# Designs tried in a protein design chat: miniprotein binders against q96jn8r1131to1294. Part 78

Target 1, 164 residues: q96jn8r1131to1294
Amino acid sequence: TLEFLENHGKNILLSNGNRTATRVASYNQGIVVINQPLVPQLLVQVRIDFLNRQWTSSLVLGVITCAPERLNFPASACALKRAAWLLRGRGVFHNGLKICEKFGPNLDTCPEGTILGLRLDSSGGLHLHVNGVDQGVAVPDVPQPCHALVDLYGQCEQVTIVNP

## First folded at step 7 (miniprotein)

Design sC6
Fold by ESMFold2-Fast, scan of step 7:
Structure sC6 (fold): chain B 164 residues (1-164), chain A 96 residues (1-96)
Amino acid sequence: as target 1 above (164 residues)
Amino acid sequence: DELERKIKEIIYRAWELVEKGELEEALELIVEAIRLAVENKDKLLLEIAIMKIARIAKELGDPELLEKVLELAEEAYELTKDPLIKKFIERLEKEL
């Protein structure tokens, strides 16, 4: 059973058996991590439940290869300095450096009800799925073990893990 | 020069809207000024725009608006990596 880890950003409240994450304050301190490594072919999916449109940016998701249970999370995922591959807006970022200008849809404009998924293929390529549609390989050759991360940044105040 | 003139005019008009109580429209104009400064990598004008929004937030006594200013400042820092913007963010966080 997939759950969010108890170690999370300071503004997060977990509910629904640790399958729903709510950011209860501000626009940041909203990082959550899935409780098990993202192994090849495992599809991890979250649904956007609530958007507060008074903020300008939105949800970031991706993977980290450091141990999440001991990690002191920064205020935002993009502040992670090592071992992080993130999708933010239309860009792909590695350790804070933009490595792709335009991949998939603009995450800052995905509406409530959107289901976002992360999956590794058999070659270690990280795929983004949007409402069940594979967007392709965002990052090749992700090191393992790696862990799926969601940053409830800005507009995105609530997500829930959903099964395929 | 033309860009600098445009940004200053937008900021001036935004302040007039604040004085009229049209806060939402004023904020939209200041966000536009920030976007123009970022697109042209004009660090000084970007810092001025962010400081103007922070002043508006303080004068209205709106903590949520101050947090929105922090969000915009963080986005500006990601785009420019300007140490002055980082210092501004640190100073603003101390006031929360």
Scores: ipSAE 0.000, ipTM 0.208, lowest interface PAE 13.4, mean pLDDT 78

Design sC7
Fold by ESMFold2-Fast, scan of step 7:
Structure sC7 (fold): chain B 164 residues (1-164), chain A 96 residues (1-96)
Amino acid sequence: as target 1 above (164 residues)
Amino acid sequence: DELERKILEIIERAYELVDKGELEEALELIVEAIRLAVENKDKYLLTIAIFQIALIARELGDPELLEKVLELAEEAYELTKDPLIKKKIEFLEKEL
């Protein structure tokens, strides 16, 4: 059973058997991590439940290759300076550096109800899925083990893990 | 104008937070002031808000907050076409 880890950003409240994450304050401190390593062919999916459109930016998702159970999370996932590959807006970021300007749809404009997925292929390529559609390889050669991360940043105040 | 008074009140509260060393909270209020000023299309209030953002963002040194603020400032420029707003955006971009 996939769940969010109990170790999370300080503004997060977990509910629904740790399958729903709600950011209850501000616009940041909203990082959550899936409790299982992202192994090849495992599709991890979250649904955007609630957007507060008073903010400009929205959720970030990706992977980290460090152990998440006792990690001291920064205010924003993009502040991670090591072991992080992230999708934000239309960009792909590695350890805070933008490595691709336009990949997939703009995550800042995905509406409530959108289902976002992460999957590793057998070659270590990280794929983004949007409403069931594979967007292609966002990041090649992700080291293992790695862990799926969602940052409920800005507009995105609630997500729920959904089964494929 | 109620909206104008509210924007000035938010900016004043942001100054108070800066004096207390609460830079992150001050930045959040200034971002909200820009949003409201964009709705009003008040070039004077937008210019004031963006100036305070530039000051607070430099002291805080948080690239994620700078990026968020820059996005809202770009939106303000598209709605007003105010050259002073454009100059303040160029200053913020230089900090990234």
Scores: ipSAE 0.000, ipTM 0.137, lowest interface PAE 15.8, mean pLDDT 78

Design zz0
Fold by ESMFold2-Fast, scan of step 7:
Structure zz0 (fold): chain B 164 residues (1-164), chain A 82 residues (1-82)
Amino acid sequence: as target 1 above (164 residues)
Amino acid sequence: SEEEERIEELLEKILKLLQKAKELAKEGDPEKARRLLEMAKILIELLMRIAKELGNEELLKKAEDLLKAAEQILKDVEEELE
């Protein structure tokens, strides 16, 4: 079954059989990673459970191609300097560099109850799904193995893994 | 006095830098926030020197409070950069 790894940002508390992640302090240190590699056609989904409107930016989603079990996470996913492809706001980022200005909906404005998904297609293209709707290819040719990452940044203080 | 005007100007500059640093940290621009905090600390240190020279304990306490505020923001920003 899909779970969040016990190696996570220091402000994270896992519950619900490691399927719910809660950020209990500040606005950062909220990175979590799925326990299984993202293989083609596997759809990994999380639901936004709680938003704190004190903050302006919200969650970041993406993949990392390094082994996550012993990774020393930075305070924010966008500070990852290697092996990271991330979606933040409307942008797509590779190792902290913006590679696409506008892709899909603005992640900073998704309300509570939104279900966000990550999937690799057969060509290694990374897709974002929003409430079951495929937004298209955000990143072509992602190296494998790769792991789905969620950064409970800013407004987003809780997410739960949900089945398709 | 010119001295009081200088202190008022310095306080305004410090407060603007701290406010902008907080905004940049919230917006996810921790590198710029760090630079503004470093500038604010230099100005706060100047304010502390002025307070000590004047024997103004109230102003010195105010500068110490500003330094503590800047260091709290800086700690959060440095965690973001790590």
Scores: ipSAE 0.000, ipTM 0.210, lowest interface PAE 13.1, mean pLDDT 85

Design zz1
Fold by ESMFold2-Fast, scan of step 7:
Structure zz1 (fold): chain B 164 residues (1-164), chain A 82 residues (1-82)
Amino acid sequence: as target 1 above (164 residues)
Amino acid sequence: SEEEERIELLLEFILELLQRAKELAKEGDPEKARRLLEMAKILIELLMRIAKELGNEELLKKAEDLLKAAEQILKDVEEELE
């Protein structure tokens, strides 16, 4: 059963059997990580439950290749200096540096109810899925093992893990 | 402790959600108000479970009072949506 890890950003509260994450303060400190490594062909999906229009940017999705159980998370995922491959807005970021300008839909404009998914293909390519539609390979050849990460940043105040 | 700090943040966020819901209902957005109230109720129920696990009677009473407040606001909002 997929769950969010108990190690998470300090503004996060887990509920619904650790399948729902709520950011209870500010706009940051909202990183959560899935409890199992992202193995090839496993599709991890989260639904955007609540957006606060006070903020302009929204959630970040991606993977980290370091062990998440005891990691001291920074205020935002894009501040991770090592071992992080992230999707923010329309960009793809590696360790805080933008490596692709325009990939998939703009994550800052996805409405409530949107289901976002992460999957590794058999060649280690990281795929983004949006409402069940594969957007293609965002990052080729991701080092393994890796762990799916969601940063409830800005507008995104709540997400829930949903089964395929 | 970190747990105590998170409880305080949770309580403050619940209060913020209830106030935001009242403001949205007054501004003519009862559907969004309803959704915020449903979120508040889930968080209040979580707070009640935490209070029971900690044996914190004062916190449990605060959570129960917040639940009653949220349910009253929700009833008012649902009447507007009917």
Scores: ipSAE 0.000, ipTM 0.329, lowest interface PAE 12.5, mean pLDDT 84

Design zz10
Fold by ESMFold2-Fast, scan of step 7:
Structure zz10 (fold): chain B 164 residues (1-164), chain A 82 residues (1-82)
Amino acid sequence: as target 1 above (164 residues)
Amino acid sequence: SEEEERIELLLEFILELLQRAKELAKEGDPEKARRLLRMAKLLIELLMRIAKELGNEELLKKAEDLLKAAEQILKDVEEELE
């Protein structure tokens, strides 16, 4: 059963058997990580439960290749300078540097109820799924092991892990 | 790019100022909240200028939304005083 790790950003509260993450303060310090490595063909999905439209930027998701259990999370996932591949807005980022200008839908505009998924293919390509639809390969050859990460940044104040 | 990194840092700083202003208003310090909101608005105006110079419509919309957020926080602060 997939769950969020107990090691998370300081503004996060876990509930619903560690399957729901709520950011209870501020706009940042909202990083959560899935409790199992993202192995090929495993589809990890989260549903956007609550958006605070006061903020402009929203949820960031992606993978990290460092061990997450005792990691000191920065205020924002994009501040991770090592071992991170992230999808933010329409961009793809590696260690804080934009490596793709325009991939998939704009994550800053996905409404409440949107289901976002991450999956590795057999070649190590990282795929984004939006409401069950594969958007293609965002990042080729992700090093393994890697771990799915969600940053409840800005607008996104709550997400829940959902089964396929 | 390095310029994109600087923009992201500026954006994060603006967001931090806005959140800090909300917290100060709730803690009963509206004067400090207003000071931070004035700083945030100045930086948002800078961000708008940068977005226009770059022709980045998405960044311009983000800056406009941040300005609306700052104005809303300011209204909330003023309404509590009334």
Scores: ipSAE 0.000, ipTM 0.148, lowest interface PAE 16.8, mean pLDDT 82

Design zz11
Fold by ESMFold2-Fast, scan of step 7:
Structure zz11 (fold): chain B 164 residues (1-164), chain A 82 residues (1-82)
Amino acid sequence: as target 1 above (164 residues)
Amino acid sequence: SEEEERIEYLLERILELLQRAKELAKEGDPEKARRLLEMAKILIELLMRIAKELGNEELLKKAEDLLKAAEQILKDVEEELE
């Protein structure tokens, strides 16, 4: 079954059989990673459970291609300078560098209840799904193995893994 | 600069996609080659947009040349699918 790994940002508390992640302090140190590689055909979905409007930016989604089990996570996913492809706001980022200005909806404005999904197609293209709707290919040829990552940054204080 | 790094990243990624598409077409997987070429075209269109915003004529010409290359490979792939 899909769960969040026990190796996570220091402000995270896992519950609900490691399927719910809650950021219990501040606005950062909220990175979580799914417990198995994102292989083609696997759709990993999380629901935004709670937003704190005190902050302006919100969650970041993406993949990392390094082994996550013992990784020392930085305070924010966007500080990862290697092996990271991330969706933040409307941008697509590789290792902290913005490679696309506008892709999909603005993640900073997605409301509570939004279901966000990550999926690799058969060619290694990374897709974003929003409430079941495929937004297209955000990153065309992701190296494998890769692992789905969620950064509960800013407004986003809780997410839960949901089944398709 | 971050902008120069982004341009370098896009150029490297586009070239990798075009090369991989050529290899897949030769290996007898034209459907996969087509998908990679469509992805390359999206990145090339972004590169063209960046070049226009910067007024960088050399980069715009390079992006246009890459688009022509992608379209030629795509035409070859689609002929094999027929």
Scores: ipSAE 0.000, ipTM 0.098, lowest interface PAE 19.0, mean pLDDT 84

Design zz12
Fold by ESMFold2-Fast, scan of step 7:
Structure zz12 (fold): chain B 164 residues (1-164), chain A 82 residues (1-82)
Amino acid sequence: as target 1 above (164 residues)
Amino acid sequence: SEEEERIEELLEWILELLQRAKELAKEGDPEKARRLLEMAKILIELLMRIAKELGNEELLKKAEDLLKAAEQILKDVEEELE
């Protein structure tokens, strides 16, 4: 069963069998990681449960290739300087550097109820799925093992893991 | 090597400045974003000089990519200021 790891950002509270993550304070310190490596064919999905419009920017998701149980999380996922490929707004980021300006829909504008998914294809390409629709390859050749990461940043204060 | 470690620290500082500048721009603080971008560009120019002195083509390309990233963020900041 997919769950969020107990090692998470300090503003996170896990509930619903560690399948729901809530950011209970501020706009940052909201990183969570899925408990299993993202292997080819596995579709990891989260639903946006609650948006707080007093903040700017929103949910960031992607993968890290370092061991999540040993990770001291920074204030935001985009502060990760190595081993991180992230989707934020319309951008794709590698270790904090924007490597693609416009990919998929703008994650800062996805409404409550949106289901976002991450999947590796057989060649190691990382795909984003939005409400079941494959957006294409966001990142080619992701090193393995890698782990799905969600940063409840800015407007996004709650997500829940959902099955395909 | 010691030189490689110093270069990595410089790269990490540049990346942090670019990321924070983008966050500040989205938070409605374009003047602070501009200041961080100006600092980032100075550090990127330093990195480009180091890459050229070392004859390191890969590092020079990375510095050029960082400059493009800084210029993209700066464009967004300038649009908000206007």
Scores: ipSAE 0.019, ipTM 0.162, lowest interface PAE 5.4, mean pLDDT 86

Design zz13
Fold by ESMFold2-Fast, scan of step 7:
Structure zz13 (fold): chain B 164 residues (1-164), chain A 82 residues (1-82)
Amino acid sequence: as target 1 above (164 residues)
Amino acid sequence: SEEEERIEELLEMILYLLQRAKELAKEGDPEKARRLLLMAKILIELLMRIAKELGNEELLKKAEDLLKAAEQILKDVEEELE
């Protein structure tokens, strides 16, 4: 069963059997990680449940290659010191460096109800899925093991894991 | 302290807004970039007020540098909007 790990950003509250993450304060400290490694063909999906439009930027998602169970999360995913590949807005980032300017839709404009998915293909390429539509390979050859990460940043105050 | 946490949060938000605005401007969305820069300037002015109240000269200089950066990006964005 896919769940969010109990190790998470300090502003997160887990509910619904650890399948729903709510950021209960501020705009940051909202990193959550899926409890299973992202192995090839596993599709991990989250639904955007609630957006607070006082903020401009929104949810960030991607993968980290370090063990998440006891990781000290920074305030935002983009500040991660460990190896990380992140999708933010329309950009793709590796360890805080922008590696692609325009990939997929703008994540800052996805409405409530949007389902965002992460999947590794058989060649280790990281794919983003938006409402069931594969956006293509955002990052080739992701090292394994890796773990799916969601940062409930800015507008995005709640997400729920949904089955494929 | 709670005040130090608030300052850290403001700095993180300002830096994120400036970086995001640069990205949006390059992506061909100067209108959204402009809105983020205006938000950043409001938060930077708040940070400057906090720094002055605390007598923190290093923080004030940092805020002034951020304001200069925001205004430079905004100038570039507004030229494209014309």
Scores: ipSAE 0.000, ipTM 0.088, lowest interface PAE 20.7, mean pLDDT 83

Design zz14
Fold by ESMFold2-Fast, scan of step 7:
Structure zz14 (fold): chain B 164 residues (1-164), chain A 82 residues (1-82)
Amino acid sequence: as target 1 above (164 residues)
Amino acid sequence: SEEEERIELLLEFILELLQRAKELAKEGDPKKARRLLEMAKILIELLMRIAKELGNEELLKKAEDLLKAAEQILKDVEEELE
């Protein structure tokens, strides 16, 4: 079954059999990674459980192509300078550089209860799903293996892995 | 547009600095909070300059409100500092 890895940002507490991640301090140090590689057609989904509206920005979703088990995570996912493709706000980022201006909904405005999903298609395209709806290809030809990453940044203080 | 995105990014950064400063003050680091507030004030002055150059009255009001917020947080921080 899908679980968050024990290697995570220092402000994360895992519970519910490592299926729920809670950021217990500040606004950052909240990166978690799924324990299984994102293989084609696997849909990895997380539900936004709790938003702290003191903060202005919210969670970041994406993939990394480096081995996550012993990675030293930076304070935020946007500081990853290698092997990272991230969805933040309405933008798509590769290694900290914006490569697409407007893709899908604004992640900073998704309410509690929103289910966000990541999936690779058969051609290696990375798809974002929002409440079951495929938003299309955010990134073509993602290198494999890759791993789904969630950064519980800012407003987003808790997420739970949910089955499709 | 690139201009609109630049303004949105600057606004987000200012808001994060203010929120972080408030949390640092609450957690017992008022010196670091003060430094972040001084940085926020500089960026708010930049935002006000941009708003004036664009004739964007709404953005100018937002910047003025942010400055008031920063000054209020700074007052609370200064009360805790020696």
Scores: ipSAE 0.000, ipTM 0.158, lowest interface PAE 11.7, mean pLDDT 84

Design zz15
Fold by ESMFold2-Fast, scan of step 7:
Order: structure tokens, then C-alpha cells, then sequence
Structure zz15 (fold): chain B 164 residues (1-164), chain A 82 residues (1-82)
């Protein structure tokens, strides 16, 4: 029963039982969060449904360790300066600081239909999955509880939660 | 002295990034402004690390002030887009 939380960026419209998120304006204000904590071995997956090439950068995904239900989301996930581990382009970011230059594929170039997944391993390592393929540990030892976050930034205007 | 010169150059570059971000936001390029603000934050965090290693409390406070300035510029950009 995975859904996007009703608390989200102001440009988001939820549909399909809160399993589809659409950014209806601009390029930002598109943060969504999964309704349940990311517990070890739970694989949370989203499919890229629509890309608008008017914009240069694309979606960001990762985890936050603060409670999301009443959080005032900034315009972009990149503006989160506390409690955030994010994957953007090819980089891994912790609280806005780039901690890895090259991890996995370039998220700015993933086509429509790509399925992106987040999973914690038994040791608290955060994994990225791309079309079912584990890319490895992006972030070791993520504090718990944590929550999966997707920022429909730039090119990415729609995603849908998919189950294995 | 050589270390102080390097710190001065780093501070100057950070200030230049923040100023350019403000200008880009006013010109209607908030996406580019955001990228420069992220670059500034990386350098400010490096400056904080240097300040701590040197035990330089004045420099640490300066870096903290720069971080607050970067956060305010980002907030202003975001509010303008709202």
C-alpha cells in the first residue's frame, strides 16, 4: 500500500490513488514523499512517465530523516540543508554537499519508462536500482527512520509508484 | 601567509558566486542561480572545515554567516517563483 503523501510541493497533483504524481507548473515545487518509512529490504520504485525537454536537469531521488507529514518543502530537494541524502545527475549529495562525483547512471538522461528504486540493505546502506538492476551502495549507514523522496524537477513532470 | 592568501581567494570566490546568484535570480534564471548557490555551499563547508582545523573562530563565524546568506538568497529565489 505505497502512496505519495498528501503533503507535497505546491505544483504537484496526485492521482491514481495517490500513486501518480504530476508537476503541473514551472520546473520546481515538485517534491513528493512515500507514505511509509523506508525500512530495510523494502524496495520503493517509481516509473518516469513524462519528460519535458524544455528543461535541462531532471528528477532527484533519495531519503530524508525528518518527519515529512507537515514539512514545509523548499522549491527543490537540493535546498534541503539538513537530514537529506539525494541522488542528482551522477552525484550523491548529503545536505546539499556533493559527497560522490559519479554514482550510477546520469539521472538527467534516463528516458521515459525508466524504473528507479530505493532500498536499504541490512546495514543501513542506501541502494539505487535502475530497471531492476542494483547499482550498489550510494550512501552507507543512513539513520532511521528515513523516508523515500522524489523531486519532480526540471524535465521530469510525472512519475508513478510501481510494485515488483 | 600563503595559507591566509588561499583562504582570502576562497572567500572572494564564494562572495562572487553569491553575488552572481543574486544577479541571475533578478534576470529570471533561478535554475542557474540555484546551481551557483550549491557550488557556494560546497566551498563554504570547506571553509568551515579549514576554520576548525586552524582553530580560527572568526573564520568559522564568517563561514556560518556566508551559509546564512546563501540560504536567504535561495529562499528569496523560491519565494519569487511562488
Amino acid sequence: as target 1 above (164 residues)
Amino acid sequence: SEEEERIELLLEFILELLQRAKELAKEGDPEKARRLLYMAEILILLLMRIAKELGNEELLKKAEDLLKAAEQILKDVEEELE
Scores: ipSAE 0.000, ipTM 0.079, lowest interface PAE 21.6, mean pLDDT 81

Design zz16
Fold by ESMFold2-Fast, scan of step 7:
Structure zz16 (fold): chain B 164 residues (1-164), chain A 82 residues (1-82)
Amino acid sequence: as target 1 above (164 residues)
Amino acid sequence: SEEEEEIELLLEFILELLQRAKELAKEGDPEKARRLLEMAKILIELLMYIAKELGNEELLKKAEDLLKAAEQILKDVEEELE
């Protein structure tokens, strides 16, 4: 079954059988990674459980193509300079560079209860799903193997893995 | 837009300064905490100016709330310095 890895940002506490991630301090140091590679047709979903509106931006999600079990994670996912494709706000980022200005909904405005999903299509395109609705291809031809990453940044202080 | 991204980065930086100031005050460096809070206040004033120029009332309210937060932390820091 899908779980968050024991290797995570220092402000994260895992609970609920490693299926719930809570950021217990500050606004950063909240990166978590799914324990299984994101393979074609697998839909990995997380639900936003708690938002702290003291902060302005919210969670980031995407994929990394390096082995996550022993990585020393930076304070925020967008600081990753290698092997990272990330969705933040309305932007798509590759290794810290914004490669698309506007894609899908603004992640900074998704309310509690929103279910966000990541899926690879048969051509290696990375799709974002919002409450079950496919937003289209955010990133074409993602190298494999890759791993789904969620950064509990800013407003987003808790997420839970949910099954389809 | 680039402007939207710049505003977001400014907000995040202000929040980082406020958080760092709280940590420094607690860890025994209240003088540095005070300097970071004064820097945060200057940046918040810049944010208020930007909000007014854009006619963005929500951003203006956010900046005003941040200014109140910065002043509350500064009062705590100055009490410790005294």
Scores: ipSAE 0.000, ipTM 0.173, lowest interface PAE 13.1, mean pLDDT 84

Design zz17
Fold by ESMFold2-Fast, scan of step 7:
Parts: structure tokens; sequence; C-alpha cells
Structure zz17 (fold): chain B 164 residues (1-164), chain A 82 residues (1-82)
């Protein structure tokens, strides 16, 4: 069963059998990681449960290729300088560097109830799914093993893992 | 002159943006602070070009000082966001 790892950002509280993550303070320190590697064709989905619009930016999604169980998470996912491919706003980032200016919808504007998914295709391409719709390949040839990461940054204060 | 009035309005806008950005940074909204700081920086660089075209050394020095102030605040904000 998919769950968030107990190693997470310091502002996170896990509930609902570790399937719901809530950021209980500030706007950062909200990184969570799925408890198993993202293997090809596995669709990992989270639903945006709660948005606080006092903040400007929102949820970041992506993958990391380092072992997450004992990782010392930075304040935000985009501060990861190694082994990270992230979707933030409309951009695609690799190790903190923007590698694509405009991909998919703007993650900063997704409303409560939006379901965001990550999936690797058989060629190692990382796909973003939005409300069940495949947005295409955001990142080709992701190294494996890799792990799905969600950063409850800014507006996004709560997400829940949902089944396809 | 009208041109001097427009320059004064631009200076007022820049100062207002820097003040609001500083307040937002203190209140823990670095995303909005960063947006305002980049806007201020663009306007300051525009003001520097105007000062150079006019040969106004006093205005150029003021713009350079404003740029330094903006960059100091921006550095702290961007470290937080990375």
Amino acid sequence: as target 1 above (164 residues)
Amino acid sequence: SEEEERIEELLELILKLLQIAKELAKEGDPEKARRLLYMAKILIEFLMRIAKELGNEELLKKAEDLLKAAEQILKDVEEELE
C-alpha cells in the first residue's frame, strides 16, 4: 500500500494511515516522499485538500533518485542540488536548474480537489497526470530507482494519496 | 518640468516597491517579496539609463544606491526560496 514515509519535512504531520500529509506551520519544510520506488506504470496520485491563499506559490511534484529514508530535507524541494527532477509552477527543474519553461498547467493555480499524478512510462519518461489526464513527458530517461516527492509549499497545506 | 515630475514619480514607485518588499520578507512571504524586488530592479535599471542619457550624476548615484539596497534584500529572499 502507498504511504508517505515517516522521514519528512519538519512542518509535516502525517495522518489517515500516513496517506494524508498536513503542513502545520509557515510555508515551507513540507517535503514528503512515497514509501516505495516509482516503478514503471505505477501511478502515484495525490489530491489537493486544502489551500491557504495567503501564500503565492503552491505544491511542487517530482522525483528524487537518492534514498529518502534518512535524507535531511532542505526547506524547499527546489533547494535539492542533486538527484532531483521537479515540477513547480509551469517549470521543470533538474537539481535546481530550470530545464523547461512551460509544461502542463500552472501548479500554482490548481484548485482544491485537483488530483495530481506521477508515472514513469516503460522508457523511463516521467509523466504528470492532472485529474486523470496525462500531460505528456515532462522528463525523459529518469534514472532508477527513483521516488515520488511532494513538497507542500506555500498555498498547499494538505494532500492525500488517492487510488486511480 | 514634466520630465522631472515623471522621474520623481518613478523614484516614488521604486521606493514604495522596496518598502513593501521589505515588509513582505519580514512577514514570511518571500515569493511576493521576490516578485516586487525583481520589478523594482528593472525600474531602477531603467532609471539608471535615463540618468546616463541626461548626464545627471546625482540621479545615477541615487539609482545605484537603490540597486544595492534591492540586491541585498533579494539575496536573503532568494536563499530562502532555493
Scores: ipSAE 0.000, ipTM 0.146, lowest interface PAE 14.0, mean pLDDT 84

Design zz18
Fold by ESMFold2-Fast, scan of step 7:
Structure zz18 (fold): chain B 164 residues (1-164), chain A 82 residues (1-82)
Amino acid sequence: as target 1 above (164 residues)
Amino acid sequence: SEEEERIELLLEFILELLQRAKELAKEGDPEKARRLLEMAWILIELLMRIAKELGNEELLKKAEDLLKAAEQILKDVEEELE
């Protein structure tokens, strides 16, 4: 079963058998990582449960290729300078550098109830799924092993892992 | 008070970091700009924590505005790195 790792950002509380992550303070320190490597064809999905609109930006999701079990997480995912491919707003980022301007919907405007998914294809392409719809390849040739990451940043204060 | 002076110094330092990040982005050093923004975010979080502990709504609003300003500068920096 998919769960969030017990190693997470300091503002996170896990519940629902480690399938729900809640950011209980501030706007940052909200990084969570899935407990299994993202292997080809595995679809990892999270549902946006709660948005706090006092903040401007919202969740970030993507993959890291470093071991997450003992990682001292930075305040936000955009501070990851090594081995990170992230989707934020409409952009795609590699180690903090924007590599694509407009990919998929704007993550800062996705409403509560939106289901966001990450999947690797057989060629190592990272796909974003939004409410079950494949948005295409956001990042080609992701190194393996890699791990799915969600940053409950800004507006997004709660997500839950959902199965297909 | 000593606490008020510490808050003022923290706010001044955050504003200095944000201003320097803007300048570096314009000068073509977006990597250094991003590092200054990362530091500013840590300090903005500290400011928000202080504001909440004090029940100071005006300070909390100021911290939230600083966060929005930092996010806007980051978007400008990232556009340059394309």
Scores: ipSAE 0.007, ipTM 0.256, lowest interface PAE 10.3, mean pLDDT 84

Design zz19
Fold by ESMFold2-Fast, scan of step 7:
Structure zz19 (fold): chain B 164 residues (1-164), chain A 82 residues (1-82)
Amino acid sequence: as target 1 above (164 residues)
Amino acid sequence: SEEEERIELLLEFILELLQRAKELAKEGDPEKAERLLFMAKILIELLMRIAKELGNEELLKKAEDLLKAAEQILKDVEEELE
């Protein structure tokens, strides 16, 4: 069963059998990681449960290729210095540097109830799914093993893992 | 030299990022302040690497002091919101 790891950002509280993550303070320190590696064709999905419009930016998601069990998470996923491919707003980022200016919809504008998914295709391409719709390949040739990461940043204060 | 000029420009850019981050935090944009601080930290680590490769201990100490400054500003941003 898919769950968030107990190793997470310090502002996170896990509930619902570790399937719901809530950021209980500030705008950052909200990184969570899925407990199983993202293997080809596995679709990992989270639903945006609560948005706080006090903040400007929103949820970031992507993959890391380092072992997450004992990782000391930075305040924001964008501060990860190695082994991270992230989608933020409309951009694609590798280790904090923007590698694609515009990919898919703007993640900062997704409303409550939006379901965001990550999937690797057979060729190692990382796909973003939005409400069941495949947005295409955001990152080709992702190294293995990799783990799905969600950063409950800014507006996004709660997400829940949902089945495809 | 070309090398010395590049280092000087990198140092000035880092200082600009730190100052801008402080201003943004006071203006009520802690998210943008944090992003600039993370960018500054990446550039400071690049500067530290350059200093080590050149055997320039004075530059290395300067980069380490900048990293400490960036971490302090980042902490101040977080504490203001709590």
Scores: ipSAE 0.020, ipTM 0.434, lowest interface PAE 6.9, mean pLDDT 86

